# Ledger of designs, part 13: VHH binders against Integrator complex subunit 15 (IntS15)

Target 1, 373 residues: Integrator complex subunit 15 (IntS15), of Drosophila melanogaster (Fruit fly) (q9vpf9)
Amino acid sequence: MSMSIDSNKLLLRKGDMKLDNYPTCAVEALTRLETLIASRNKQNMVMQIISEFIFLERTPKDGDVRKSQALPISQMNLFQEFQLIIALIEYFSRPGRDATRNAIFLSLFGSHLTPQRSKLLSRLISTAVSGSVAPLLSSAGTWMQQVGCKTPLSLEVAQNIVSDFISYSRKTPEQLKQLPMVGPHFAANFMVAVADLYLNEQRSPTLNPPPDALLDTITEWMMENPTLCQASQQPLVLPAGAIAMPFTTPLAGLLRWVVLAPLVSNRSAYSNLHLSLLRALQQLVSSGESTALPSQDLMQIVKSLQSYCARLAESKTDPQADAAYQKCMERFAQAVQIALSSNCITNQIQLLCLLESLPPHKLMKIVIEAHKK

## First folded at step 22 (VHH)

Design t3 (from s4 with G98A)
Fold by ESMFold2, fold request of step 23:
Structure t3 (fold): chain B 373 residues (1-373), chain A 119 residues (1-119)
Amino acid sequence: as target 1 above (373 residues)
Amino acid sequence: QLQLVESGGGLVQAGGSLRLSCTASGRTSWMGWFRQGPGKEREFVALIYDSGGSTYYADSVKGRFTISRDNAKNTLYLQMNSLKSEDTAVYYCAATPAYLVYDEHFDYWGKGTRVTVSS
């Protein structure tokens, strides 16, 4: 027993030595990573350096972890988290190759995600938005595309931005309003993520609209930045040989907002957003492989409308007399018509069959018949 | 250390559907499906990061196959629709803890599950 006590005390003293060198050891680790990050066979070493010296994590030991969890245990205090955020802002602000910065960002946040890393990432990105730190936001945009805009962590980042700049803010800050100009790829990917959080029955049993200030901000982004949806189509800059994951656009999720909005809101911003989305759909040029509007996303809209019509039937209300339903269908038909004409929909036949299941709408009927031939 | 066990292979008629599963013994960042047809080299089929994460498909299966994950069950899926005789192969589950995937280099592989598509 006494020998075990000595071993445990030695481990504690090693942890204290790390604290004495923080954040210097993290800055030195970042420098070391630059020499390693382009080597495909050094990724395990990179991850170990990051875990030990940047996030101050230790390997779980017998009696250290819960039965169902084998994650590294963080020893970082709140002051060290603040110091790391500052060090990362400074690191990503330095001149350098985009592929290197993007690979470093992915090595920090694209693998081996602990709750501590997730919390720190959200704070880092919010800080970068506040500071208009374009190189960091560019790497964050690459990260969101590479891992996916709808992963739990990407959605957490999006929710934290909404909280920091919309929910807990007196007035929407200029830095958020300028995000499309500072980090257009990140802004586009943020819109994919945040569109998934609201007016989405796959995530909530009710249609929860976005906060008014968020809606206004996104509407202004789309109106003032007509190429923003194309920013998600930028080629990723990664080390040679790395697989670049495909882009997504915010069009499908935002279309769901504008089509379903009449069920929960009369805000004129949805009309402006709708017009901006129609323009974006019209500007697309496709060779027939465009996935700007996956049919599965559009079918989700149909299912929400079906649910609403079922509720109308229970109250014995005719959908053709329901002003909200008529407005939803007018917007939906306009978007579907343009998307089909612009070849923006995959598997359109399946979608057209599902659209026929909705209570009839004059414009939608015309659109369906024109494309079934 | 990480073990991958595929299931769901079998015989199916052209135009049919089949769903493959792969259960992993632990956590990993990237998972994918590969296949090796008769007399051919192993080829990439699909890649996914996390549940709800980014996906990537070989051109030969795009639009017909869907990759997905259930992180709570540590299970990877491949839904194969509109199957063609060319899809006949042994399908392998693969995984890597890396933060970048280079070409088709993966650290862990399953034993494979056989899919036969008859005309």
Scores: ipSAE 0.753, ipTM 0.900, lowest interface PAE 0.6, mean pLDDT 85
Fold by ESMFold2, look of step 22:
Structure t3 (fold): chain B 373 residues (1-373), chain A 119 residues (1-119)
Amino acid sequence: as target 1 above (373 residues)
Amino acid sequence: QLQLVESGGGLVQAGGSLRLSCTASGRTSWMGWFRQGPGKEREFVALIYDSGGSTYYADSVKGRFTISRDNAKNTLYLQMNSLKSEDTAVYYCAATPAYLVYDEHFDYWGKGTRVTVSS
């Protein structure tokens, strides 16, 4: 039996001397939240406790109580952020119910996107990767699926991992390479996010390739973990009655990388990734998943190829003589062939029409004709 | 106190398309669409997280309806394609600042916009 919500909140606030003991008050708040977190009726109270005692956020009614409380006026300093990160790592490492941990993670980062919380989340997840903290990464994977892998905060998290482990040489490259084994759901969702960051004209007017080390890491993940693209497909563990949001696979975004890469890179590593993606696609469709390649994502690839061909036309270059375009189309045709043969694509008619709008390619023409009848 | 105002309802022929809008007075985490047909209980249509986030659809509209948000304008959209007479309803915009969404437990509701699909 838990205390009433009024008693729990009052007890925490009567601990004003405990606020001088940061992060102790945050740890105590997390413990109290466990009795509240599964109740659909107490979400507002949970959010207030988190704001005041965990993130030390100012409320309009806490005017001039500075001498009686050690609360920061605006936001946490870097030392307190570090203390909170350590406390959260310890909290999520404890044995406990997955639904409770996932709900607490969502209460911290699912609806209150202050800049302080966003920065802290990115540091927390990078720390959890460095420490191979599987329970926290499991909750982060659930969070990313629930809010969406391509939200600004999810992309910020992904970019910070790239910065911490790829751009800044650190002692933890092994921990990043092990991420699919430690937190497969989070690793799959991370791949969805990073795939959106590179070779994506919806995000940038130019086709910026991923860093070489990131490409190599993703390729190794796909080769060594053949079921990784299915890792996010397990049912989310949330409190009873909560709506679980659907998963997304990284296949479409990574396919965009390998199909568009010849336009900006000669690296043979993209050929290795392409082969890995074809194998992963075959395995995913054989497992019965029919929504692995949304047609909208494939149509985005077509639009990027159309844009490139428009530039070739301005230079009076024949696409059939352009080696980069021909390589793009070869890779695209191979993937489309597998996906169409296994009913892995939604809205096939619309896709086939768009594919026909591209300058002809021998293999793609064969693939289109085989599936129009 | 968040206010939600729907627009874009009207009369449309079966097989046609219609786009609903809902303007919010401020930002919130989750928004959704619900509908109530003649003589029926209010039912869930679609849900979206803030800023191009995760989406979820009722089985009856999956593949035909698309939910989206424009955070710069604080506006929620519902693109309805391949409309059927069964889609005739008053459509309601809903929102919550909560971190988990349960069924129809939203904190804020619009007044609704009427959609009629003629056969």
Scores: ipSAE 0.730, ipTM 0.895, lowest interface PAE 0.7, mean pLDDT 84
Fold by ESMFold2 at other seeds, fold request of step 23:
Structure t3 (fold): chain B 373 residues (1-373), chain A 119 residues (1-119)
Amino acid sequence: as target 1 above (373 residues)
Amino acid sequence: QLQLVESGGGLVQAGGSLRLSCTASGRTSWMGWFRQGPGKEREFVALIYDSGGSTYYADSVKGRFTISRDNAKNTLYLQMNSLKSEDTAVYYCAATPAYLVYDEHFDYWGKGTRVTVSS
């Protein structure tokens, strides 16, 4: 039978559902929410229960913030946050329907989050990676696709993983190396996110390469898991009627790494990653809805090369004699050639015109002429 | 209560471009654009989560329209290219704090901005 939100709060307060019984009240709230989560018209009720009993939040009082909608105020201490992380790991490890698990994960982390929830999400996912908690990572993969791999929230999660497993670790943990096998959808989405963080002039005025250990890890993932870039193409499992957002492949962002890397690095791992990307592009078949290399992303690479060539012109250096630029263009031409042959690029005419604006390169010129028939 | 104000509508010739804006009074999870043409039912145009988030488009505008957000400015955009006479409509901004979007159900709506595409 249908119940009001006041009735659900009353049920949550009896016995172990009181705030003074933390984390027990959060565990019981999660169980109760399973009966509500499939009801498309109960989202506000679900969000209120989560805020009060899981994250222990209260609505800010009026006054200086009456002009805007203020975020809830967290009342959790650090011990309770740790208890919640453990409880969520246990909850998401339970067998159950994927649609329910994914909807619960999205109800916790799929709306606009307080900073406290964002930090907890990052810690939760890092803990799940450390514990190889496949069901939770599966829900995190669905979550990241649904909200978008490049949103500030998703990038925060990705940065936290890099911090925990790369920057503040003497040796890359085996659990990170195993991530493609434990949670392939999440691993693919993580690659989209970290690819956006490095060698990306839209995020930084300089081309900052990824940490060496991160580059090595991703290169090994791609070499040892040839279908990893396709993991994001699995159908999302959500409650009936919910809009499933489209996937994003990591290919474009990783291509930017390998094409721009000669400007800032001589590491051989980029050559191995480049080969793996070319193989992945060749294996992808064109579908009506597939755009593995959106022209917008490729045009971003062109802009970075144009900026570099402008700096070469200021120093009176000939781009055609610059070894780094020539290596960038060779890798770019190889990828563009394969992508055009595989029908993986949209708006091809606009891209080809923009490529002609770059200083000439022998292979790229051949690629352009072959497709401007 | 979240308020949404659209701007940028006007008269444009077929094949032209126009950019719509929607300023929100606060932050929200999902935003989208809808439109209602003369004598037609309101229809979905595009949906986006957060700045740089996932996007979803109606088939009729896919490839021609681009939705985007700037969370620092609390502003939603719709870049409309290759406009056709059938794109003539009042365009509405919409928003929801929900964690899943079912159909095009949204809690908050703007008053709309008119776009006329001359044949």
Scores: ipSAE 0.728, ipTM 0.884, lowest interface PAE 0.7, mean pLDDT 85

Design t5 (from s4 with H105Q)
Fold by ESMFold2 at other seeds, fold request of step 23:
Structure t5 (fold): chain B 373 residues (1-373), chain A 119 residues (1-119)
Amino acid sequence: as target 1 above (373 residues)
Amino acid sequence: QLQLVESGGGLVQAGGSLRLSCTASGRTSWMGWFRQGPGKEREFVALIYDSGGSTYYADSVKGRFTISRDNAKNTLYLQMNSLKSEDTAVYYCAATPGYLVYDEQFDYWGKGTRVTVSS
């Protein structure tokens, strides 16, 4: 492998790639990177080739202090960005080894990105959704799990999909509706990200519901694809020796939506989503450790309900008489009961104590008492 | 050249808690914690991508330790709860700008901070 690595580096050093031939130099770089990408010791070289020949980035290297810049500067124009998106779609559509494809995707988008790269990534993924490009979406799913579904970049990608396919579309496109069939791993990770954007007081001071069309789409995905929440549980395919980051399912975030929704909405889609989540919880195999409903995620829901009840007290409204609160607690109790019975919750004693701090609810009281002992 | 400075080590009773910090002179893609106990080889503890990113833990610390980052302060944290005597070690902060992480293959390392857990 030393000879292979050195020969590719030597060819690149001798100017086999020319910037005048864009996007040809990017395509040639992608091909040559395949010989380097599995080597753990060549990541810096790979990153330099990508920066110079794929993203056309420049940094001052002459030692002029005033011209030294900490961040690379993109020299791509809009036409070149379009050309690169097409080239990447074609590259990732090729038959090939998953480990190589995934490593290339991560080499492009798995390090700290310039603003220009992050914009291009969002457009690339939206284009792949529109084109139902399954191999690219598979690599994007791996990327999102590896870097984390809730990073600013992942949330930006999710927001861009909502913008392109929900906000600025008269009718939800069939390509988005079919995403669970085309790219189930990416669809599951997208749900983790988008669940974090809405009905989440850690992200916003108010409980902002998802757009109606997004809620309807997610609800239909869950109803029609009963194993979707488990799609990320397959082992990641990466080069030998690389650390594969663990999966996250969308169950906790979507449960927060359905439990908190009565505080801000009366849409019946939340009832359908709730039923789908209960069925998904019933299907879980217990590990006894980390689960789809970690107690910390459930405690976040408790804190939001406590905040709402504090506001009811200020207006002298009894939570037990408040229809919205009672519906929240009914949904929450049903989910907690199933999760406890399936051993899907860690540190359940702490959770049960917090649940007791909420204003009483008949079903929740029964659930707590059944599991204290 | 990225610099990593750990702090927050000390003596703590078993069952107690301690929070380690690592201040970085700049931003990186991946950061992690490692530890080296008395007479033992350095071992992996936890790994995190950027703030809000994916996390990964050694089995011996799952559920007890929490790794996090604050991008505004360029700081990595390790919240250690329910400490045991076997957690006694020098804890090292590590970082890499790369796109994949391989075992202990990090470009930058701190000098370490000592944690002692008494029975």
Scores: ipSAE 0.726, ipTM 0.889, lowest interface PAE 0.7, mean pLDDT 85
Fold by ESMFold2 at other seeds, fold request of step 23:
Order: C-alpha cells, then sequence, then structure tokens
Structure t5 (fold): chain B 373 residues (1-373), chain A 119 residues (1-119)
C-alpha cells in the first residue's frame, strides 16, 4: 500500500518541468506530506521530498563527496525563495490539525539545517510576525521548544526579529506589541532566546544591555499579559508517540537582566520589569520537579556578580558600599525569596551555598538563613 | 553508515561522578543515551537535540545526570553525578537524523560502555 520513495518522486514530477512549476510543486509536496507526516516510519521519505521539491536541493557531486555526508546544495534563486515564503504562509494559514502543522514545520526546520533553510526560516518568521499569522507562529513556538530556544538557529530567529522590529524600526510596530496575543507560545520562547542574547557573560565578554525599545516591549508584554510565562507550559501537540521536549520559561533569563542591569544602566524600565517578574513568580504553578528558575541559570548570575566584585576589589572598592552591587543583590534576594516560597528552584541547597560566596547583603543573608534550617 | 563509539565507562564508588563520551563519525540531529542493567531491559536515560538544544531526562536521573554535545567534535557527553548502585549498566549512545523522536526509534546505536557503581 505504501509507495516507494522513487514512486512518490515520480508522481510529483508527472506535471511540467519542476523548475517551471515552482512554487506549485512545493505546494503539491506539502499536501502530499500531510498523508505521510504522522507515520514514524516515513521521516526519511518526508525529508527527501522536502529537500527535492520544497527547498530544491541537490546532493553534492560524487567527486566532491568526503567520508562524512555533506549538506545538500541549494538551487533556489531569490524569486523562488520569495515564492516559497508566500506559499508557506498560505499553507500554515489554512485550517487543519495542530499536530499536522507542527510536524510539517519541524520536518522543514528541525533537521538538515542548511544555511539556505536557516535564512529562509528567519525571513518566514519575521514575515509571520508582520502579518500576525497566528497558526504559523504557533508552529514556530512548538518548533523552538522542540529544538531548544537557545540553539544557534533559534537565537538567529530572535536576533532577526530584534533587527527587523527594534533596531531598523523608528517606532516599535503594533504587530510586535501584539505578539503575546497572536502567538503566546512563540512570544514566550522568543523571550527565552532574547534574554540569552543580552546581559549574559557566557555569550559576550561584556554585559551588553538590550536595546531600550526591546526592554520596553518585553516589560509591557509582561505587565499586560500576566500568564505569558506560563504559555510554554502547555502540552505540545505532536503526532501520537512523538517525544515532546520540555519547556523553558523566560523567567530565569529576564531575572538575569533585572539583577545585573544596575551594573550597566539606570533605566527605570528594569524596576518595572523586576516587579512584573516577581508577580509572575508568585503566580507560577509548580508541579513537582518542574523548574521556573533552574539553578544553573541562577549560578550564571552569581558568577557575573563575583566577576564584578573582583573588579571592585582591583579598584579598592568595598562591594557593600557600591550602590550598583547593593541594587543587584536587593533584586536578586527578592526574587530568590519568592521563588523559594513558591518551590520553583530545583537544587536549592547548591544555590544557597553559592549565594553565601558573594559579599554579604542584608536581605540576601536573611533569605539564606531562613531556608537553610 | 554513522558509527557511534562510547567511552569513559569504568568502576566508581557510590556518590561519585563519571563522564561518558560518544564519538560520532558524522553529524546528526538527535542523540541520546540508553542503558541496560544486568538482567534488565534497555531503558532511556537522556535525549538532546543539536548542540545547545533542548534536553530531556528520564525521571530516575533528573538532577544527577547532564547530557551535552559538542558538534564541532561530533561528540555526545553524559556527566553522571551522585551515582547510585542502580546506575550500574552498559550505557549506549544512539542517534537519528529525523525531525521527531519516537520512543527508542533511533537509526544508529553504539556498542556500549560499562559503568559499575560499587557500594
Amino acid sequence: as target 1 above (373 residues)
Amino acid sequence: QLQLVESGGGLVQAGGSLRLSCTASGRTSWMGWFRQGPGKEREFVALIYDSGGSTYYADSVKGRFTISRDNAKNTLYLQMNSLKSEDTAVYYCAATPGYLVYDEQFDYWGKGTRVTVSS
């Protein structure tokens, strides 16, 4: 009953020349994939159809083959890339099952990530944000959770949104401001990604603050959408039997922003964001070992503060007299206390030991002692 | 085609740590660790997407084990801390180039490396 890979390719080629039929052959391939995508045994066939008929990729010639398989080479011109973006937006806008949409999105962008596919994905998602294309953004949110919000491609998608809607825009567009209502899961995962891009010494040798407009946008999202950080906690809709990867909440990364911000900024927006984060921590529903604030992320904050205190020592400045350090520790202590009261920290004993390594702060000392018992 | 070679197994005392490695002959989307204890069926341990990607752990190892990848070296790692006697097993590396992972449906498997946790 199942057709062979060669038979499926032949059926798709029964019409006119493949190149002359673009994007029609890509649309036909997408329709064909709907019948295959739920079958765990058809992933190789799905990937071959996508490579040949959607992305127009060819295997490198035999003379250039190394011992390891090389990635396919794209033959798409720029006009075909534009046509594909339009076709994908139209495809994902059609009514259909969420599991099918999500699986197709993952089949396009969850494996065989060529530079051409990566570039096209970034353009596709930015276009979907501009068009408020909710079904596509829902699938993109599922994709980010499955592959990880901090993978290079996920960070590239986030960087392109910042570029398109913040850096190269004189005023933040309404479509970006509305993103939490149009695609809340994607918005939450986008916040995980952008939180990792700024005020993060693991990604940059300096504490680079987010652009002011990005900070303001995220602060408004958090204030106006009180359940946004919980949007990633909904079960993923995938084909039966597929392993759903766990969510990541943006709270830890955004907490790093507000805790470290006094080292580089006096903007009052960080105080507003901090208050929104404290409220979100109080609202968070924990379920056993589920973690809103992974201890590993909080340890990164400690390390950045330790590095800052080492620089203060080189300048012969007492951390307890440094206003910036005191503000960082005040915010950190408030968040840690609320997270411990909400049982949102895994491995809290290890975290408390690391917090004791920092120069003393009055509120933090009280928090540590209250939870050591 | 893809070859997976595990290493780093050995004897370790309970409460100790051990780091397993799996070198792949090529690149792949998903990699994971499985283990088979004496007289038991093979069981899932951990799963990871590409370097920096999403991770998933069996309940029995959450908080104690960390899976990671270095795509430049085509190497998968499993850092095992706070080891218990029940962690004694042959640990297998697995990989798939697919876009979704279904239970133990991996295209490629290593031969395994033995971990023994003494009392």
Scores: ipSAE 0.744, ipTM 0.902, lowest interface PAE 0.7, mean pLDDT 86
Fold by ESMFold2 at other seeds, look of step 22:
Structure t5 (fold): chain B 373 residues (1-373), chain A 119 residues (1-119)
Amino acid sequence: as target 1 above (373 residues)
Amino acid sequence: QLQLVESGGGLVQAGGSLRLSCTASGRTSWMGWFRQGPGKEREFVALIYDSGGSTYYADSVKGRFTISRDNAKNTLYLQMNSLKSEDTAVYYCAATPGYLVYDEQFDYWGKGTRVTVSS
C-alpha cells in the first residue's frame, strides 16, 4: 500500500507523461498562465490548462449526457496533492505582480470547485497562515472578497482555520495571533466568515457561541489593530476590465456576537470586544464610511431578540427583569446610538420601527426618540 | 449547453414589486441579470456568485433590487421593489463558469422575460 500509485508510475510511463512530470507540469502550467491570465477571452483555455495540468482532472465520459451538472474527476493521489501544495506555496510566496497573482489565485479557486479543489484550498490557506506567507494571504483575501466571505467555500476555509489553529491546537499559535499584521485583508474577511458561523440563527436554530480561544483571539485582534475593519477598503487589484466586488465589513457580524452573547455566555471578553467594535465604528465614520452597516444586518439582531423575548413570555418572565436581555439591549443601544449619530446606517426608518417593537430599555428608548424627531 | 429559463415578468404599476426567477439546468459560478429597454442597449443590472456570495448592483437599481440564489434549486432571483417606468425592459438571466466576470462576457443567456411598468 506504500504510495502504490507512485510505485506504478513505470506502468504509465509511455501513455501518461503527466504522472512522470508531476509537479513539474503544474509549475510549468503556472508559468504559461501568466501570459494568458489577463485576457478576458482566454478564461476557457486557462481553466482547461488548470484542470488538466495542475489539478490532474479528467472530464466525465464525453457523449450526449448534459455536462453542466458533472464536475471534473480528480486523478491526484495524496502525494501529488502534497506536492501541489508545496508548489503553490512557492509560487504565491513571490511578492509583487498583484493583479497577476490575484487573477491566478481566482483562476484556481474562483469558479465552481470540485470537492478535491476545496480541500486543497483549505490546506493551502492553513499552510500559508502557519508560514506567514503574506503574498498568498493577500491573494486569499482578494479571493474571499471577490467570491464572498459567506459562500460555502469561504465558510469551509474559515472553519478549517478554526479547526487547525483553535480546536485541535493546544495553544493558539503566534502565527494566528499575528495574522492581522501579516495578512490584514484576509484577517478582516476571515472575521466576516467566522462571525457568520456563530451566534447566528440564520445558520443554526441554537445560538452557538464561538470557541473561547477563537473569541479571545478575535478580541485581541480588534484591540491591537484598531483599523482592521477597514483593511478591505482599498480597490481590488484585478486585470483591467474585471468587475471588482464590494467590500464587506466584519463589524455587523461581530456586533451580533457581542449583543447576543449575554443570552448564552458571561465571558468578559465580549465586553472588551464590544468596546473595540464601538471604537472601530467611530473610526469608520472618521474615514468616511457612512453606510458601513446595512440596516438588514441590524434587523437580524432585532429578530433574534424578539424570538428570545417570545420565549420569556412563555415562561412568564418580564424582559425588563431579565438580566441577560437588559445586557443585550445595553450593548445594542450603544452601537445603534453611534451608528445613527454618525449616519452609518441606510433605511433608518424601518430599523427604528423594528427597534420600537422590542420590550422597552431605558437607553434604547432615548436613542429611538432622539432620531424619530 | 447550460439552459437558463426566466419567469415572473409581467405588467405592474409604478411603485409596485415583482420577483423574477431564472432556473439553470446545471451548476455555474457566476449568475447575473441584464435588461434591455425599448431603443436601448443591453445593460447590467446585478451579479452574484452563489448563495451567500458577493453581490454587485448597477447604481440605478441599488436599494430597490435584490439578487439572490438558491443553490439547491439552481435558481436565480431578482426581487424588484419601488419599480419605475424606466425599469420597463426585457430582463435576461446570464451565467458563466469562469473565474472573473467582465462586463457583458457571459457564456449563457436566457431568452428573457418582459417587465412593463405602467405609470
Scores: ipSAE 0.710, ipTM 0.888, lowest interface PAE 0.8, mean pLDDT 85

